VHH binders against F-box protein At4g00755. Designs and how they scored, part 27

Target 1, 377 residues: F-box protein At4g00755, of Arabidopsis thaliana (Mouse-ear cress) (q8lg03)
Amino acid sequence: MDFVNNLDTDTSLSILSCLDDPSDIVRASAVSRSWRQFVVKYSLSKNLCLKLFHQLSNVDHIIETSNDRNGESSEAGSSSLMDTRLLEKEHRAFALLARGCMSSPIESCIADAIRASSTDNYPVESILNTLEKRDRIGRTPSYWSSTGQHKTTVPESLLYKLIGDLCLITEVSIHPFQAYFQRGHPIYSSHYVRFRLGHEKDNSPHYNNSQDKKGEPGKSSIESNYVWTYTSQEFSMAQENRLQSFQLPEPVLCIGGYLLVEFLGRVQTQEMDGQYYICVSHVKVEGRSLAKSFRVENVDDNGKFGLKVLSYNDPKKMEEMDAEAGQDMDAEAGQSQLRNLEQLLNLLHRHPLDVVDYVWPDESDDEYAESEDEAEP
Short names: E, the ipSAE of ESMFold2; O, the ipSAE of OpenDDE; V2, 0.75 times the mean of E and O plus 0.25 times the DockQ between their complexes.

## First folded at step 12 (VHH)

Design V3 (from P3 with T31D S56D S101E; framework vhh_enristomig; at its last look DockQ between E and O 0.43; V2 from the best seeds 0.00; counts 0 for: pae E 6.6 > 2)
Fold by ESMFold2, look of step 12:
Structure V3 (fold): chain B 377 residues (1-377), chain A 119 residues (1-119)
Amino acid sequence: as target 1 above (377 residues)
Amino acid sequence: EVQLLESGGGEVQPGGSLRLSCAASGFTFSDYAISWYRQAPGKQREWVSTIRSSGDTNYAESVKGRFTISRDNAKNTLYLQMSSLRAEDTAVYYCARVEYEGRYYFDYWGQGTLVTVKP
């Protein structure tokens, strides 16, 4: 029997408030049709996303690309009708976002190398070389080099654009460069690395001018042009010629699509001139990209932004999910959805690698996908 | 065939001066950075000074203010003027070409010239 259908709304919410384990109440409301109504009405998809990633509290509004096709109300000031449409829109967007954070594949998330804080022998030893996994191609070495410094305390940084402006980042990997062609084969690591994730304050210079050269150091101040909403701990870096992986303590949702890698503490002098350098042969960033589903628009001075939904999925995928969802009318299937929700909450706060195989069952996406398909032909 | 021939070594008193030379052949001298290194008995070889093709110079802290590196591109010759010599400057001094193709270096060394500063 459907628990939600048998109790009034205030009693159902009161019971959830009074129980020791809220998961038991969610299990009790496990009928699939009743589950969707409950999830939309009480914003459970949105609230789950906010628990996992507080940065999503900065979503100011949801934008859909098909706004006229679904017959949105033209009556201004109808608060009850607009509230209903807003709740449905939020549910669709946040359910898709939760699914993406749970089930999108882990992939390399760097789209472009933008700028280094310094570059020796520009452009030959530029940040662009860090996109290549190998430390040489044929006879040509492949690495980025800082300029030389007499002080060990002068930091360096590498700036990258991610493949989307909404990415869940789990791991950054750095390969320090060993100068195999120098006497002693020195390794030009740093003592520490630190990672920052964030967004550009002003996209205009990169949109409207050709004076910024890719990989060129010092054209614009990195601090002046970017807002860093996440800063990692300092990770110790070994002076070893290998790809060194730095797992973030928890997955980080990057809003705006920029990564800064900071190198702290110079270790190795070059025999030729006695100066300290930092050299890197490869940088890799792994995570789950939501770029196919979402775009971030108009980040304001308070960090508020519009979340634009680009696609709710391939119609063939939704067709396959409709066949599977017909089985979710069973109370046992609803209990599986409750167990999956509990597992998601635990997995997303424990270890990023344990999220890869979890898929969120969501009957509401089938309904929206069916409507979109009929409107197209 | 790259060849580097050091000369000008010898015995000096503390506080004395010497001028080392390195004659280069088998490459376009003006295109390369050239360095002086030294190796004292029982110690690792250490960098002393470099002069780049641009003319920019750098010195190890232990010799700064006492040694001067220079080059004569017309004669394909590198020099090291050593002044205010100390006992710890006793070493075999080597001239080395630095092949700078994306900091791509090979070990091209002379045979060395001995500098002895009497205790």
Scores: ipSAE 0.014, ipTM 0.407, lowest interface PAE 6.6, mean pLDDT 73
Fold by OpenDDE, look of step 12:
Structure V3 (fold): chain B 377 residues (1-377), chain A 119 residues (1-119)
Amino acid sequence: as target 1 above (377 residues)
Amino acid sequence: EVQLLESGGGEVQPGGSLRLSCAASGFTFSDYAISWYRQAPGKQREWVSTIRSSGDTNYAESVKGRFTISRDNAKNTLYLQMSSLRAEDTAVYYCARVEYEGRYYFDYWGQGTLVTVKP
């Protein structure tokens, strides 16, 4: 029984509004032409997306690329036809967004490390080191370090660029650094961590990023150039030398593609000066990227923005195509090589004489020795 | 070879003063931070003070206002002026060179000099 055709509009709306999964709305729109028309007419995909992701309330308009303009001639159709086309466009875009939020693979969402609130020894203790999973590269420690403070209450922050303008973030992981070369092997953790997601301010003078070297502690507060649309709770961080995962209470749609990690409450003093430091070996951000499907354009002072649809192709198929195409481009190898080169350069700047034989980790020795625990019979 | 040699230890009465010296050799003394440590009998070695290459100084809370760290780069010598000495200051005092590769660590230590504060 097609209840959309047999029930009054209000009842049908009430029923369909009980759907809390965007995929169900998409499925509902695929049931019949009448169901699709109903879903489109009442913007059910949009409304559900807005309910789940409040940040989407700032979508001012949807932009489609010209290639998806099937040749519907710009004939000045009646106001009614224009409204229908707009509603269909909205449905397509929000249905794609919903699909992306549900079906895009969970992956690392950090594209780059932008800035630290402070750095004690730049570039050696740069935020760039937090992109490396390992706390050591050969014999060289890999970590970010704050400046020292006498007060435990002085916070620190790390700013990252995400891989897309739209990312659904689910989890952030932090590895506090243990100084294994110091007496007592102190772990320079914080008591708490907090996360913010947001976008750059339009009116931020393009600080000619030409002068501010990536990772250089700028004098300007990191917060001044960004609008934070989400702020998490404070999570307790253990003073342990491990990657600690902090799951967000709900998936958060980041619009604009920036993450701020805040470190609250210093824990560990350095013995030689009695000051408190925060050190981090690695930061990981996990979620779903919509970068292949969407771009954010023209974020105004009110936070309103254009949502550009790049492609209506299945994000999963696009990733499969890129994975097939990317088997040729060792892009990860290139980034790893660039990081290794930067680290080498940083090492060379420190001790010109100690030719540390930088043993490039041969990618081959990730032979996970499966310890065959021979279960003796 | 890097060497650090402490001197100036001895017996002193409570409230007395003593000046320790650490003679450095085998490296460019002026380029390094140098620290004083002490180890009391049956206790762990504890940090006392550090002087950076910049001349900036830090002190453990237990010795603040009583001890003064200084350096003479021309003589490659570190000093610790100790005043208002207490029985709890009794320890072997060590100087250590601070190496910096990110966070600070200590690569070379002296043999120590004994300070005994007794009536």
Scores: ipSAE 0.234, ipTM 0.698, lowest interface PAE 1.4, mean pLDDT 82
ESMFold2 (binder alone), look of step 12: mean pLDDT 81; pTM 0.815

## First folded at step 14 (VHH)

Design W1 (from V2 with F106Y; framework vhh_7mjh_2; at its last look DockQ between E and O 0.36; V2 from the best seeds 0.00; counts 0 for: pae E 13.4 > 2)
Fold by OpenDDE, look of step 14:
Structure W1 (fold): chain B 377 residues (1-377), chain A 119 residues (1-119)
Amino acid sequence: as target 1 above (377 residues)
Amino acid sequence: EVQLVESGGGLVQPGGSLRLSCAASGFTFSDYAMSWVRQAPGKGLEWIGTIRSSGDTNYNPSLKSLVTISRDNSKNTLYLQMNSLRAEDTATYYCARVEYEGRYYYDYWGQGTTVTVSS
């Protein structure tokens, strides 16, 4: 029954606005030309995305890459035609976004460790160690450690860059470190953990912000350089040597691609100095990345941003294609190799290789004094 | 075999000074960071300080003004100079080899030398 053509607009809008699954809106748009026009005209895809992800209210404009511009001849079409084109662009972008939020595989969403609020023995106890799943590499412990505090109330934080400017985060996992080499094998956990998602201030989230000094303890308050658009509740963390998973109450769309892990309430003192420490062996973030489809551009002081569409390809199909293509390139092996190289470099910096200065023997210039034997006449 | 042997402990009057020595053997002493740790009667272990292979030192803030750690690699010996000793400095003092410069990971310890500060 084609109710869009047979019912009044308000009734039709009321019916279609009851669709809570973005896939159903896409299906509705595929029923007929009239249905598609209705879905586009009333921005149903956008409205559903905004309902699901309030963070998208800060989308100021949509940017399409030039390759998907079928020849929009710059003819000054009537205001009405421009409006229709804009609505179609919005529909395409938000339909893709909705599909990506639902269909993109759940994966690890950490791209890099940016900084810790403090680090006791840098670089040995760096935040970079939290990217390793293991609490040891060979014989060497692998963990981040805060500085010591006499007060339990002094918080700590770890800042991470996510794999995309748009990531739907579902779960964060923390592994408190157990100092197996200390008497009593203390676990340096916190009482609580809290998560913040957001973006950097004044800078467009560039995927390749090469300028972030990896692993250096932040001198400035991490809070001063970032805008947090989401703050979770405080989760209780057990004083246990295990990866503990903290599921967010709902999937949260991170815009800008930064995660802050906050540790609240110090638990464990170190016997040797009587100070409280927080130590973490591993951090994991799980969710859905939209990095293949979207980029965030020009985040202003109000948090408004441009949503750039990189490709209208199905993210799932792109991943299937990448998985088929990536059966050859263990991309995990490449990142693991780069991490292993950095860890190896850090290990090599820790073990002064006795560079046996091979004193290359100075080739003593044997000045062969050619004795000019004066041949007597 | 790795051995660490502390010496120089004894009875000292309040306000006195004492220099402890730790003789190291069985390993390349110059390649390792070394630490001094003490244990007062009925108390836990207390870190005094660490000297790296580079000669850089780190001290417990509570003791920094009272102690100096040094090393002589030619003699495979670690030193702890203590000044202005107080009754609360009465402890067994241990030399330890640092295996890992994080969280006081020591692989070898001396038997300790006892310092008694008493009038």
Scores: ipSAE 0.252, ipTM 0.684, lowest interface PAE 1.6, mean pLDDT 83
Fold by ESMFold2, look of step 14:
Structure W1 (fold): chain B 377 residues (1-377), chain A 119 residues (1-119)
Amino acid sequence: as target 1 above (377 residues)
Amino acid sequence: EVQLVESGGGLVQPGGSLRLSCAASGFTFSDYAMSWVRQAPGKGLEWIGTIRSSGDTNYNPSLKSLVTISRDNSKNTLYLQMNSLRAEDTATYYCARVEYEGRYYYDYWGQGTTVTVSS
C-alpha cells in the first residue's frame, strides 16, 4: 500500500521519522515513486545516518564520479531542479552508507600497528606482537610491554591504523599477557581501558617518513599528531589470561581510520625491579569497513570533509568480488607470517651480553622519569 | 643442579640490624644478576633490589635507605644488609637468579629465610 498517499504529509512525516532501521528506510523508498520522493524530499536517509552516527555532521558535501564533472559551473536549470538533484545525490549516498553500516560483514578492522607510548626491550616486545593471537611463537613469548613505572597512574597507549577511511567499529578485544615464565605467573593488565577513534592531523609527518618509525618508540606525542573525534567510557579489565571483549555502547563510525587504545591504572609489579608494567598479547578490533564504497577527501581545519562515493554497488557484492580475486591468500595469515619472521630475526640479532647490564639502569632517583628510553637497542 | 640457600634470618628487635646471606651453587655465579625479594605474611611479593655481576645495584625506591645488597663472587654468596628494622619488615626473604627470555624473570629461587621483627 502507498501509505504516503493515504495520509496527510505531517502524519506521514511523523511516522516515517520514527524509523530507526536502515532497511525500513530503503523499503519505504522502494514502495512507490511517491514514497521515494517523500524520503528524498525530507532527507530521511541523511537524518537516520546523523541520528545513528553524529560524526557524519562533518560531511560538507557529496562527490560522485559521474555527476561531479561540471560541479564548478553555475546552475544549469532552475534552483528548484538543482535542489532536487542535490537531495537525490544526498539520498543515494546516505542510503548506501546506512546499508553498509548495518549489513556489511563484521570483520577485523586493524590494518597496521603504528606505535606504543613506550616499549620495553624494543623491538622485541613491540606493539607489532599484539597483532598475533598466540601468546608465544614456538618458545618465544609474543606480547607488547610498556616500560616500568613506580606510579600506578602513568597511562600507556597503543595506536593502530584501520583498514579504511570509514569503519564502523562495534567491539575492541584485548588479551592481557600472563608471564607464564615468571614466579606466580603474573598478569600484567590495567584496571581500565579506553578507546579513541579519529584521524591524523593534516601536518603530521607521514609515519613512513617520520622520526617515529613503525613499531619504534619515539619522542613525539601521539596527541600532537592525531585528532580524536570519539572517546569511549573507561571499561574495567579483569586480571585474567583470556581475550576480553569490550562492546561499544553504540557502534561508532571512525572517520580517518585511527584507533588509540589507552590503558589506565597499573595493577601488577614485576618481581625483578618492583615496577608496574602493562603487557598485552593481542588486540582485535571488529566492525564494518566501508572502504570499497566511500573515500574521505580534503579534511579541513574544522574537521569538515567531502564524502566521495566510489561505487553504488552493494557492499556485500564488492566483498564477494574481492574474495574471488584474493582466494589464494589470507591477509591475516600473511601478516602473522611477517610478525613471525620479524621475531625470529630479532632473536638472531641478540647480543651475547649480560642482559641485566643492557636493561637495568644504575641506582638513581628517577621515579618521575619518562616511560620510554631513547637509547634502547 | 642450581641451588640458592638463604640464611641469617631470625628474631630481631625493632631498630636492630640483620645481614642475610644466599649461598649459590651449580652455576657460574659471577655471570648472573641476583635479586632479593620478600613476602610479608598474607601479602604479595615485594622486590627489594637487584645486583648485577659488576656489583652495580638498583633498589626498590621505598626501601632504598633501609637496605644494601652486595655480592662476593669468590664465595658465590649474595648478601642483604638491613638496618633500622621495623615490624613491617617481618617477612620471608628470598634470593633469586635473574634470567632473560624476551623479558627478565627469576628462573631459580631460594627456599627463603624468615625475619621476624618483634619486641
Scores: ipSAE 0.000, ipTM 0.277, lowest interface PAE 13.4, mean pLDDT 74
ESMFold2 (binder alone), look of step 14: mean pLDDT 90; pTM 0.900

Design W2 (from V3 with A33Y K64E; framework vhh_enristomig; at its last look DockQ between E and O 0.08; V2 from the best seeds 0.00; counts 0 for: pae E 11.0 > 2, placed apart)
Fold by ESMFold2, look of step 14:
Structure W2 (fold): chain B 377 residues (1-377), chain A 119 residues (1-119)
Amino acid sequence: as target 1 above (377 residues)
Amino acid sequence: EVQLLESGGGEVQPGGSLRLSCAASGFTFSDYYISWYRQAPGKQREWVSTIRSSGDTNYAESVEGRFTISRDNAKNTLYLQMSSLRAEDTAVYYCARVEYEGRYYFDYWGQGTLVTVKP
């Protein structure tokens, strides 16, 4: 059934808005030539990605490999041909991104521990210890510690590099450290934790495991060297010796590959000196990495950048990646397509219109022009 | 009995190279962070480099890019490859293991090996 060609644009967009899952738009483009042409012409993959992930508004252009562009004619100087090829290029890139956001495996997304706002007993108690899930290795404790403070209001932060320039982050987990070697076995948690995702400023120095200057609010070099495009709510953190998981309200696309974990409100003093500390044995970040498919390039002064497709799949390879993610392309693709069509039929029944008297202008004009051009030259 | 024995020190010209070794015994070497420290005459002991059980490494800014720490867990041996040596690198070099007990940590140190970079 080719109902998309027989519906007006507003009715088709209303029906397709029921497909708010990014992967359904990709699968709809594989249903028929008419559905693919509709998805490309109205930029449905791009627009869904932008709706879900506002950070993508900073994408200025798409950079492709030569293999995916080898069909481009050198005679393509016409504005209509260039617009069509630009829409197809955008569709391929954003369809790949949408598929990655839904089909990539959920994995740990931290590549490196970069910097803490303070570190006691460097290097023994550095941020690098938070990458290890155990709180000790042999007899050696494994945790990060802030420096001591007499005030409970002095915050601390940990900065991490993610495994790629694009990661869809869903959950951050924090394990406060219990000092099993101290009397009373105190737990050095904080009252709240907050997460920020973003990218490094162009002129910022790159420091690995260096400490930022301790101090008052608004003077942290971490905040001055990074642009945070997402900041979470404050999550309550328990004073408990366990991995505590904080699910983001919605998945967040991190572009540029940096995570900041902020600790707010000190809870526990050390008996020896009466000062408050924050100590963490493990930080884990889970999400879907798009690092094998994309890279960020050419960041300009306004924060706009190029999205480079590293492993750009032809339609056959994209379908194979879906099958390798545990889907049977023949059986489950057919069942998903039928379920989507059933949803469309149910929506049409609820909102009946006289769609037969409205010609579908985009397909009829474009289809005739393409077939005529192919036959004549 | 925890035992750490440094070797490989000596005299070198500026810009020269040395490799220091630290033979460890009396503990499960692969389970511990092991560090190099140095002490120049009349100065406080200074941290140089650490290698974690995972193999992750850290360096003081004064030696980063010139020194490389490594470990061979099969031989229970810690190494410090020093290159582009300068006169200010002249010091007694110690390997050290940290251990936590109670309210403070215990450091286990070797006897040291002297590195002299000629002026």
Scores: ipSAE 0.005, ipTM 0.230, lowest interface PAE 11.0, mean pLDDT 73
Fold by OpenDDE, look of step 14:
Structure W2 (fold): chain B 377 residues (1-377), chain A 119 residues (1-119)
Amino acid sequence: as target 1 above (377 residues)
Amino acid sequence: EVQLLESGGGEVQPGGSLRLSCAASGFTFSDYYISWYRQAPGKQREWVSTIRSSGDTNYAESVEGRFTISRDNAKNTLYLQMSSLRAEDTAVYYCARVEYEGRYYFDYWGQGTLVTVKP
């Protein structure tokens, strides 16, 4: 029995809104035409994505690349048809986004090292060295070094560009540098590390209202050009010569594709000057990139942005993968998955819905014999 | 050959003053950072002060405000003016050259000069 057709809209919405996995919404949309229409009409894919990734609340509009324009016949269809097309576009985009967040391979997400808050011997001790996995290249040490400080409380930061405008970040790894050529082989770690994810501020030409807002002296010049949409907790870093992994409490969707690594609490002094330094040989960021499917366009001052879909891998292949995922579900596996979905839905509804044995009607092969009307000569 | 030769050590009373010298040879003295180290009996060698090629100076907290490092590049000589000397300042004092190879380290040391602070 198709509950979407047999239940009132509010009940159906309540049931389908209990789905916490985006893949289940996609599966629900593949059950039938009526289910798809319901999922699309009520923006279930979008709503679930927004629930999982609150950063997506700033999606202002969806932009599709022109290759899919074959279907926009310019017919000024009714306002209702235009609304339906917009909802279909939203469904496709958010379904693709959900799939990407779940199924894209976990990979290194750093594209480039942008800037350090300070560098002691530039360019030899540059942030660029942190892209190398090794603490030495041949005989030459490979690491970034901060400038020296007398106070342990002076923080440092490293800014990186991610491989995509949308990246789901799961883990950051840091390798503090051990100065093996110094007496005692000191490790120039910090007590803590913190991570920020965000985007660049739109350099809309702020009119030179020349009021020298003397920026507060303590905000590093790096922070002024970026908006941080996520800030992690402080993680304790060991004073050890190893790659240390810091798992985020939950996967974080970075919009705009920037990561700031903050080093808090200096630990090690350099013998020659008695100042505290932070030195890092390698930084690694792991997560899922959506760069092949999505771009972020025109992030405004409010953080609202356009979500550009670059490629629906063949929407026919997505519909065919949704249809082939529908077809190669052997009727038994589809029934088992639907039973599992019903069981999952029944499990999610703590109410003992009486297991009405929904005998799925056998999809009789209505061979619609296309009557070839032989046009007589 | 790089050589560093310390001089000016001796016995001094608490609160007294002493000036150490380090004569450098075998390298371009003006291009290098130069440091003073000391080693007290039964203790590890500790950094005392550094003077950069720029003339900037750094001091260990234990000697800050009492010791003054200086250099005469024309004479290839490093100096350490010590004042308000304490019993804890008793040590062999060494001159050391600072080299850079991806990071700063000490590559040459002198033989040292003994400073003894006794009542």
Scores: ipSAE 0.637, ipTM 0.886, lowest interface PAE 0.8, mean pLDDT 84
ESMFold2 (binder alone), look of step 14: mean pLDDT 80; pTM 0.809

